# VH-VL binders against o29789: the designs that were tried, part 33

Target 1, 134 residues: o29789
Amino acid sequence: MDEKTLAKMIEAVNKHMPEKTRSLAEMLKEKDPTIRAKDGNEYYIEKRELEFIAQHVDELDWPRFRIPVILEMNDIGGERVIYVRDKLHAEFIKRAFGFDRVLNGILTLYMYELPQIRRKLRTASQVIFRISLK
Short names: E, the ipSAE of ESMFold2; O, the ipSAE of OpenDDE; V2, 0.75 times the mean of E and O plus 0.25 times the DockQ between their complexes.

## First folded at step 21 (VH-VL; framework fv_imsidolimab)

Design S5 (at its last look DockQ between E and O 0.81; V2 from the best seeds 0.00; counts 0 for: pae E 4.1 > 2)
Fold by ESMFold2, look of step 21:
Structure S5 (fold): chain C 134 residues (1-134), chain A 122 residues (1-122), chain B 112 residues (1-112)
Amino acid sequence: as target 1 above (134 residues)
Amino acid sequence: QVQLVQSGAEVKKPGASVKVSCKASGYTFTDYWMNWVRQAPRQGLEWMGEIDPSDSYTDLNQKFKDRVTMTRDTSTSTVYMELSSLRSEDTAVYYCARDSYDWFEGYYFDSWGQGTLVTVSS
Amino acid sequence: DIVMTQTPLSLSVTPGQPASISCRSSRSLLYNLGKTYFYWYLHKPGQPPQLLIYEVSNRASGVPDRFSGSGSGTDFTLKISRVEAEDVGVYYCMQSIHYPWTFGGGTKVEIK
């Protein structure tokens, strides 16, 4: 990913970060569920993506499963990787996609694994950036 | 050089089935999803569904879900769309279309087959 | 289903003159990362459809710079600064975020 593309992504994340997360259980009950972003806009979450998540999450966990699924992009040691820090999100990713690589206690994805996830969770997942100062 | 070559025109009676093929070349077949889009005479374009050739996962337009089957053969780099219980309203040109590879920049049809005319008449 | 409404249904233009096509979606197409999954396709006579514009305003490879796209949310516009004979065909807008993916009804562009 070049620096021009990375800059565009960072700017987009700042404008579209969720103001508050919402529970999977709550959103599954709605016809046209939305997330309110920090810019004040409501963004639709595709219902079928929530249903896909629900198929891989124990029903007892639906009330505390937060939407969107967070995919945190990091630049570690010259390599760009994705961390899935939320425990329920990580377990969902393992069950739905079969990724189980743990690095430093965190489910870790390579960049080439991201398209598979984002394709099925275009609206229900969110890429974010953290600056690692290790 | 991406190329999508579809099977030839077909004439069917109401109630029959049709199976249209789409042979891909010039790229890694399993890296891109394949879509089917149709156009009835004097009508616009209508998305029918898509298939991931890597594992046969499909997302179908619910309008057609009970009548459409999408399959693929990785050894021939070919996708198939079968539409059953044909009606006169199914007379259309059927296109296969490759989905983009770039999850960040967009999801769009960057290559199209030449189209297959399916005529349903008694 | 998302309804994509194109206007006008038909345009007859003199070569070298500008043209403008509008597309309105029944629901906002703005999604995360600032992405808007909105596209323009051209269906020329005797050819399969071809991509013109992806993500609102980006020209596909080989598309002349006289084509430009703009818009946000629910309202989108394709402009042709100087129409040429090769631009004849039916233009379709499309969204690819809400299943089923839907196209506009088309705008036929003809040379007068």
Scores: ipSAE 0.351, ipTM 0.766, lowest interface PAE 4.1, mean pLDDT 86
Fold by OpenDDE, look of step 21:
Structure S5 (fold): chain C 134 residues (1-134), chain A 122 residues (1-122), chain B 112 residues (1-112)
Amino acid sequence: as target 1 above (134 residues)
Amino acid sequence: QVQLVQSGAEVKKPGASVKVSCKASGYTFTDYWMNWVRQAPRQGLEWMGEIDPSDSYTDLNQKFKDRVTMTRDTSTSTVYMELSSLRSEDTAVYYCARDSYDWFEGYYFDSWGQGTLVTVSS
Amino acid sequence: DIVMTQTPLSLSVTPGQPASISCRSSRSLLYNLGKTYFYWYLHKPGQPPQLLIYEVSNRASGVPDRFSGSGSGTDFTLKISRVEAEDVGVYYCMQSIHYPWTFGGGTKVEIK
């Protein structure tokens, strides 16, 4: 990924971040569930993706499991990695995809591992960039 | 360069099955999803389904869910699409189409086979 | 299923003149990354379909700059600034955000 593409991605991701996350339990009850972005737009979440998540998450945790699954892109020492900071998200990713790499206490994915997750969670996951205020 | 070469034209009777092949070359076969798209005479393009790189998952158009089987052979870099219980309405040109790899740019067909004509007639 | 509606069904254009094709989706194609998984393909006679535009407005590799795409939400447009003989064929829009992936009905472009 070149610098231009990265810049576009960052801009797009930051602009369309969710205003509020929703629980898996709540969204599973809806026919056409949506997430509202900060820009006011609503994005449809594929029911099949939610069902997929539900298959890999204990039912007792459905009310606590927040949608979308957050995939945080970070640059560490010049290498791009994906952090899955949420504990329930991390457990889900481990169970569903078999990724269990933990760096600094955080489930960490490499960029080449991202496509297979995004393919399964096209709408129910979101890539974000954490802005450092330092 | 990326090449997708499909098997030759087929003529089948109603009720029979047809298996179309798509041999891939010029790229890492196991990195890309493959799709099948068909076009009936005087009709538009119709997406039939997709198969993942590992041959462990298919996503089919519900229209064909009971009649279509997609498979991959890594050793020969070939994808297959089998359509059973053929009907006259299945007469069409069938295309294999490689899916884009980039997660950010979305999912589109960047490479296509030359197409395979399947004729179903009594 | 998402219905993609193209207009017009056919278009006859004098070489060098512009052309415009519309595609409307039955549902918004907005995606949570700020992307719109909407595409244009050209199906020339005797050839397989080929990608023209990806994500609404990006030209695929090798696509002349006389082709341009625009739109948002549910309304999209493909424009050809100067139609050439090689542009003859059927143009299709496609969405790949909601399964099953669906195409428009196609727009046949011919030369007068």
Scores: ipSAE 0.725, ipTM 0.908, lowest interface PAE 0.9, mean pLDDT 92
ESMFold2 (binder alone), look of step 21: mean pLDDT 91; pTM 0.923

Design S6 (at its last look DockQ between E and O 0.62; V2 from the best seeds 0.00; counts 0 for: pae E 4.5 > 2)
Fold by OpenDDE, look of step 21:
Structure S6 (fold): chain C 134 residues (1-134), chain A 121 residues (1-121), chain B 112 residues (1-112)
Amino acid sequence: as target 1 above (134 residues)
Amino acid sequence: QVQLVQSGAEVKKPGASVKVSCKASGYTFTDYWMNWVRQAPRQGLEWMGEIDPSDSYTDLNQKFKDRVTMTRDTSTSTVYMELSSLRSEDTAVYYCAREDFDWEYDAFDIWGQGTLVTVSS
Amino acid sequence: DIVMTQTPLSLSVTPGQPASISCRSSRSLLYNLGKTYFYWYLHKPGQPPQLLIYEVSNRASGVPDRFSGSGSGTDFTLKISRVEAEDVGVYYCMQSIHYPWTFGGGTKVEIK
């Protein structure tokens, strides 16, 4: 992916952040679950993706597991990495995909690992770009 | 150059099975999903299913879930699509199509030349 | 399944004149990344289908700039500013955001 495409994507994903996350438990009960973005748009979440997540998350945590799975893009020392900050999300990613790299207490993915997750969670995950205000 | 070369035309009886091959070259075989699309005579394009790059995970159109099997052979860079319990309605040109996936879906950018499968009694 | 409806079914165009094809989806194709996984393909006689437009408005490699795509949500349009003989074929729209992936019924473009 070229830099221009990446930049466009970053802008797009931040613009379409969810207004409010939903629980896995709630969404599993719906036939056509949706998420509302901050811009007012709604997008459908694939039920099969939710079921996939559910298979790798303890049922007791379904009410606490928030959708979408957040994949946070960060630039660290000029290198781009993905943080999975949410603990339940991190545990899920470890269990489902086998990624267990932890940097500074945060599950960390490399960019080349991201497609594996995104392909399985096309709708139930969201990439965001964190802008440091420090 | 990047290309997909499919196996030759097939003629089958109803109830038989057909296995179409799609050999990839010119790119890293294990980096791309492969899809199968068919076109019956005087009909449009129909998506049949997909197979992942490495684990042979398949996602099939429910219309074919009980009759279609997709497999990959990394050693030969070949993808196979087998359709069983053939019916006359299965008469079509079958295409393999590479799906480019980097960050997201990038559509079917490379197609095989197509394989005609004729089902007739 | 998401139904993709194309109009018109066929189009006869004088060379050099513009053409427009519409595709409507039964459900929004909006994706959470702000993308729309909607595509246009051209199926020329005797050839396999070929990608024309990806993600609504991006021309695939080698596609002339006389082709353009637009739209959002459920309504999409392919435009050819100046139709040439080589543009003859059947055009298909496709969505790949919700399984099963589905194509439109196709629009046959011919030269007068």
Scores: ipSAE 0.345, ipTM 0.815, lowest interface PAE 2.0, mean pLDDT 90
Fold by ESMFold2, look of step 21:
Structure S6 (fold): chain C 134 residues (1-134), chain A 121 residues (1-121), chain B 112 residues (1-112)
Amino acid sequence: as target 1 above (134 residues)
Amino acid sequence: QVQLVQSGAEVKKPGASVKVSCKASGYTFTDYWMNWVRQAPRQGLEWMGEIDPSDSYTDLNQKFKDRVTMTRDTSTSTVYMELSSLRSEDTAVYYCAREDFDWEYDAFDIWGQGTLVTVSS
Amino acid sequence: DIVMTQTPLSLSVTPGQPASISCRSSRSLLYNLGKTYFYWYLHKPGQPPQLLIYEVSNRASGVPDRFSGSGSGTDFTLKISRVEAEDVGVYYCMQSIHYPWTFGGGTKVEIK
């Protein structure tokens, strides 16, 4: 990928990043929960996706579980992988989908596993992009 | 050539059940989700639900949840939709549709020919 | 459920003239990452439905460039720059973001 194309991808993603995350507990109580993005738009989060998350997260953790679930895409030596760095997100993904590859304290997913997760979490998860880290 | 071939038309009485089949060919059956969409008089196209053929996971329109069962047979590359407790309002053409889905893209790219189900007393 | 309201319900068009179909959703269809899973399907007589437009504005393979889609949020439009005889059928908008997935009520396009 050249620098110009990468810069445009990063800019497109960055404007849609959430301005603030919200707790699962708070959003479960709302009829039509939303997340405000940095572009100023309110994005509806599908209530049934929040309920799916809640089914796989201990109720004691609901107030601390932040929405959206963050899936960080990285390009490592030409191979694209996804990192889940938030510990509650990682534990949720392990329980709901059975993925448990931990390396250096980070849950790692392969690209072919991403559609499975996004199918269940179309609105409640967010892919972000990072340049490779050493 | 990618094809979805559905079972033939059916006539049923109210209260009966119907099971429509959708046989896939020309692609890897378990790589794509299968959806069911019906077209009834007065309502246009209506999504009924989907099934992942790889593991039989289903997501059903709540309107039909108690009456619809979706199953698959990987040995024949076939998906089934069964609708029970039929009513006259269930008279419709029922379509299966292949979903081409990635983490960023989603569309029904291949449709079956449709199966007419007529419910009359 | 998200209601998708299409306008007009039917449209009679002189061949070669433009046509425009509107679809309004009852709730914003903005999606994370700025994508919108919004589609146009055409159901021609005697054929199964076919995909015309995906993600608001992208033409599916084999769809003529006289078809174009636009819109955002709650308001979406399909335009046909010059209607031809083979464009006859019922056009449906559809969203696949919020469950259950829903279609518009349809717009029947006829010649003359």
Scores: ipSAE 0.315, ipTM 0.751, lowest interface PAE 4.5, mean pLDDT 86
ESMFold2 (binder alone), look of step 21: mean pLDDT 91; pTM 0.934

## First folded at step 23 (VH-VL; framework fv_imsidolimab)

Design U1 (at its last read DockQ between E and O 0.67; V2 from the best seeds 0.00; counts 0 for: pae E 2.04 > 2)
Fold by OpenDDE, fold request of step 26:
Structure U1 (fold): chain C 134 residues (1-134), chain A 121 residues (1-121), chain B 112 residues (1-112)
Amino acid sequence: as target 1 above (134 residues)
Amino acid sequence: QVQLVQSGAEVKKPGASVKVSCKASGYTFTSYWMNWVRQAPRQGLEWMGEIDPSDSYTDLNQKFKDRVTMTRDTSTSTVYMELSSLRSEDTAVYYCARDSFDWEDYYFDSWGQGTLVTVSS
Amino acid sequence: DIVMTQTPLSLSVTPGQPASISCRSSRSLLYDLGKTYFYWYLHKPGQPPQLLIYEVSNRASGVPDRFSGSGSGTDFTLKISRVEAEDVGVYYCMQSIHYPLTFGGGTKVEIK
């Protein structure tokens, strides 16, 4: 697969990512919270997942905690890893799941660790792909 | 190979409790979620709830929230489902079902053989 | 709750003939990365349910190629190109993206 094709593929899968994130605080007040994706689709977020997140995030940070939790898939040295770039997301994942590996200043997960997070956050987390064009 | 072996058939009276067991083998017990699904006579499949690998979290169908307790014993690789305040409509075959270990899909990839629970006066 | 509606309720098929089962969800099951959390199970007599199709159109391990799944969003179809005796049982669709997890009402497939 050439670079152009790969870029197009990544663009296609990333169109499902949120157009605009929402705060945990706002969404906890709703019965059927949703987020809108870049492709215009609206996705329902499970309230129980938000409540789970809230249990592991300081209440003072609820207004700053953005949903969904972004899990960024990257290829580094031929190995696929997941970056959690957002500081509050990283702190949450560390507290909730015990993952604290930091590479290049970014919380980094291995692929075999991803199911543990995704299983608990099937709607409140989203995987996106990034390409380094350096 | 993955095996889920459930306890034997039960006959209970209304108001009683039943505890069904599901012994797992052939895989890393502490890595997979476990589900319970039942089927009443002439009815379809009904999801009852799930329990996480660490026995720290359960997610129950609200229909059973006040009557179902799910637990697991790591030392014996066994998951338990206890249903209390039994009613005649609880007569069903109860299945344990292992959740897939995946970040892309959430399905049941392995099932126990089922346990018939009969509730009658 | 997400309602899964299957049709038909039952189907009697002559061996070698095709069969088609429909399932409709009350809400879209499409989420990030284009993943659709929709599955088909087969419940054969005297056996526990078994996974048949995952993510709309992927056959589970060991599933014959005479089985095929299709659909998107809220409308899904399971097709059997040529029904065999071993295909007898009740077929269920399922969604697992929203709680509680829910199944369709089932479609009983019998041989004439």
Scores: ipSAE 0.847, ipTM 0.933, lowest interface PAE 0.6, mean pLDDT 94
Fold by ESMFold2, look of step 23:
Structure U1 (fold): chain C 134 residues (1-134), chain A 121 residues (1-121), chain B 112 residues (1-112)
Amino acid sequence: as target 1 above (134 residues)
Amino acid sequence: QVQLVQSGAEVKKPGASVKVSCKASGYTFTSYWMNWVRQAPRQGLEWMGEIDPSDSYTDLNQKFKDRVTMTRDTSTSTVYMELSSLRSEDTAVYYCARDSFDWEDYYFDSWGQGTLVTVSS
Amino acid sequence: DIVMTQTPLSLSVTPGQPASISCRSSRSLLYDLGKTYFYWYLHKPGQPPQLLIYEVSNRASGVPDRFSGSGSGTDFTLKISRVEAEDVGVYYCMQSIHYPLTFGGGTKVEIK
């Protein structure tokens, strides 16, 4: 892929990243919760997906649980894998889906495990490419 | 080749139940979710719900939640949709449709031939 | 529920002529990775529905290049550059990012 094409792809990903994450506790109180992306658009998060997350997260952690759930895609030795770096996200995924493989202290998923997660979190999860949210 | 073969047409009275089957072949049955979609006369397509054949997890359209049951039999690679308390408005062709089960795309990549259910009083 | 509004409801097309079908969703279908969860299906007479276009503009396997999809956010278009007899049927748009999954009302394409 050339440098211009890669830059366009990265720009597209960055446009859809949230401008600010929001807490699960805050969003559960709203009828039609949204996340504002860096492109200025509001994106609806399905309330049922937030409720699914809430079922698998200790209530004391709801104020600290940030939405969306971040799934970081990586290439390691020719193998594409997904890291879940946020500790609360990782614990949620372990409880909700039973995926518990930890490599070097990071919950690690294979590509074939991703569709199950994405089906339950169509709007409440976000795939990124080795990007830090601020 | 992926194939979804459904049971034959049914004629029912109001208040009865109907159970439509969908037999899958040509792929690993438990690796893809299955959906049910119906089409009433002179109307469009309406999603009814989905089932994960690996563990029988279901997610149902709220419109049908209390009247629809979805089940499966892994030994025959068959999913079932049962609609109870039938009304004349439930007259429709009922389709099973396999989920793509792709992490980036959420569509139906294979459909059964359809089963006509007629509810008449 | 996300409403998918298709126009026109029907088309009568002379063989070899172009056709255009539009679909508007009540909510943006653009989500992460720049993905738009919008799809076209074709329901030919005597056959089950079949996927025609995925992610707005990508032709499904085996779909002729006379079919093209375009659009963004909430407004989408399916074009057939030259309608053939085998293209007769009802075309449906679909969104799959919000529950329940919803389809457009359909556009019947027939040959004059």
Scores: ipSAE 0.636, ipTM 0.842, lowest interface PAE 1.7, mean pLDDT 88
ESMFold2 (binder alone), look of step 23: mean pLDDT 90; pTM 0.919
OpenDDE, look of step 23: ipSAE 0.821; ipTM 0.926
ESMFold2, look of step 24: ipSAE 0.633; ipTM 0.837
ESMFold2 (binder alone), look of step 24: mean pLDDT 90; pTM 0.909
OpenDDE, look of step 24: ipSAE 0.825; ipTM 0.927
ESMFold2, fold request of step 26: ipSAE 0.627, 0.425, 0.597; ipTM 0.844, 0.784, 0.834
ESMFold2 (binder alone), fold request of step 26: mean pLDDT 90, 90, 90; pTM 0.911, 0.914, 0.909
OpenDDE, fold request of step 26: ipSAE 0.842, 0.843; ipTM 0.931, 0.931
ESMFold2, last read: ipSAE 0.610, 0.606, 0.435; ipTM 0.864, 0.841, 0.799
ESMFold2 (binder alone), last read: mean pLDDT 90, 90, 90; pTM 0.914, 0.914, 0.913
OpenDDE, last read: ipSAE 0.843, 0.842, 0.836; ipTM 0.931, 0.931, 0.928

Design U2 (at its last look DockQ between E and O 0.63; V2 from the best seeds 0.00; counts 0 for: pae E 3.9 > 2, grease 18.94 > 18.9, SAP .526 > .496)
Fold by ESMFold2, look of step 23:
Structure U2 (fold): chain C 134 residues (1-134), chain A 121 residues (1-121), chain B 112 residues (1-112)
Amino acid sequence: as target 1 above (134 residues)
Amino acid sequence: QVQLVQSGAEVKKPGASVKVSCKASGYTFTSYWMNWVRQAPRQGLEWMGEIDPSDSYTDLNQKFKDRVTMTRDTSTSTVYMELSSLRSEDTAVYYCARDSFDWEDYSFDSWGQGTLVTVSS
Amino acid sequence: DIVMTQTPLSLSVTPGQPASISCRSSRSLLYFLGKTYFYWYLHKPGQPPQLLIYEVSNRASGVPDRFSGSGSGTDFTLKISRVEAEDVGVYYCMQSIHYPLTFGGGTKVEIK
């Protein structure tokens, strides 16, 4: 598959990304919080997952903590890895799950670590796909 | 190959507690979450909660509030569900069910045989 | 809680004829990547429940190709192209994205 075809596939998948992210502080105040994706669909975020995030994030950071938590899947030389690029997301993942592998300033996860995170953040995290850094 | 073997039927009085066991074999016990699902007579299936056997993290259905406890013993590859303050409405068959090991699939791919718990005076 | 409404409640089918079961969710089960966290289980007499269809339309291991699932968002259908005697039991839909996880009320399939 060539670079342009892969880029189009990544853009098509990324249409499910939030049109706008929302802060943890704002969403914790709502009964049935939602995020609108770029495809126009509105996705409910489970309140208990937001509360789980809040347990592991300093309250001073809640207004800046964006929802959803972004897990960026990359294919690097045939190996799939996950980057957590947002610094507050990375700090949260380290505190909540104990993963602390940092490569070039980016928290990096193996695929076998992903289910543990996704299981606890079924609605409050989102996997996206990006092209490799080569 | 995957097997989930549950403890035997129990008869309890209202106000008592019951602890149902589910022994797993044929896979890496700590790699898959375990769920408990019950079915009351002439009723459908009801999810009670889930446990991560690797660290004992649980997520419980709020309907049961503080009445349900889920634990595990990694040396015997066994999960437990304890339901306290039993009522007649808790009469049901209780199943353990293994969650799939997939980052985007949360199906229950293996089920125990079920344990009948009868609550009567 | 997400309510999963199945229709019909029961179904009597002549062997070899098709059957169709519907399930409606009170909220959308569609999520990112186009994933839909919707499942079908079959509870045969004398056996524990078994996974039949995962993620709307994928057959679980060992499930015959006469079973097919379809749907999106809130409306889902299980079809059996040719009902056999072994298909007798109660069929349940389930969602696994919103807490608590919930099942439909069940559809009993019998042979007439």
Scores: ipSAE 0.356, ipTM 0.783, lowest interface PAE 3.9, mean pLDDT 87
Fold by OpenDDE, look of step 23:
Structure U2 (fold): chain C 134 residues (1-134), chain A 121 residues (1-121), chain B 112 residues (1-112)
Amino acid sequence: as target 1 above (134 residues)
Amino acid sequence: QVQLVQSGAEVKKPGASVKVSCKASGYTFTSYWMNWVRQAPRQGLEWMGEIDPSDSYTDLNQKFKDRVTMTRDTSTSTVYMELSSLRSEDTAVYYCARDSFDWEDYSFDSWGQGTLVTVSS
Amino acid sequence: DIVMTQTPLSLSVTPGQPASISCRSSRSLLYFLGKTYFYWYLHKPGQPPQLLIYEVSNRASGVPDRFSGSGSGTDFTLKISRVEAEDVGVYYCMQSIHYPLTFGGGTKVEIK
């Protein structure tokens, strides 16, 4: 990914960030669940994706599981990695995809692993960017 | 070069089943999702479903959920689509179509040549 | 389901003249990554469909530069600057963000 593409993605992510997250439990009750973004738009979340998530999350945690699943892109040592900081998100990712690499208490994914998650969670996950200024 | 070669034309009676194959070559078979798309006579393209690279998950159009089965054989690099309880309305050309592997690109970048399935009494 | 509406249904074009096809989706195809999951395909007679444009405006490999895609949100356009005989076929738009994946009804392009 070139710098221009990255810049565009960052801009897009910032623009379309959720205003508020919603619980898995709440959204599962809706026929056409949506998330409102900061840009004022409502984005539909695929019910099937939520159901997929629910299959890998204990029902008792559904009210606590926040949508979207946050995949945080970070530059570390010149390499891009994905952090899954939320504990429930991390557990979900472990169960659903088998990724269990934990570094400093944070589930860490490589860039080449990201597509597997994104392909399954096109709407219910979100990539965010954290830029570390060196 | 990416190639998707499908099985030959089929003629079936109503109520029968048909299994169409799609043999893939020229790329890493286990890295790409595969889709099935059909086109009935004088109709447009219709998405039937997809199967993941690991053959562990399928996502089907609800229209066909009770009649369609998609499978993969890694040893032969072949994807299969089986449609049961055939009806005259199932007469169509069926295509396998590879999902692109580029990040966040879900286009169908490669297609089989198509398989004509005719359902008639 | 997401409805993809194409216009016109058919188009007869004199060789060398431009052509324009419209596709409208019933729901926005833009999501938070800045990606618009919208595509154009060409189905030539006797051939399988082929990808023309991916993500609204990107030409697929081997696609001539006379083809261009534009649009955003729910409104999209495919333009052919100078139609050639080899461009004859049915053009389809497609969305791939919501399930089931859906195609437009198609636009038949013929040479006048």
Scores: ipSAE 0.656, ipTM 0.890, lowest interface PAE 1.0, mean pLDDT 92
ESMFold2 (binder alone), look of step 23: mean pLDDT 90; pTM 0.922

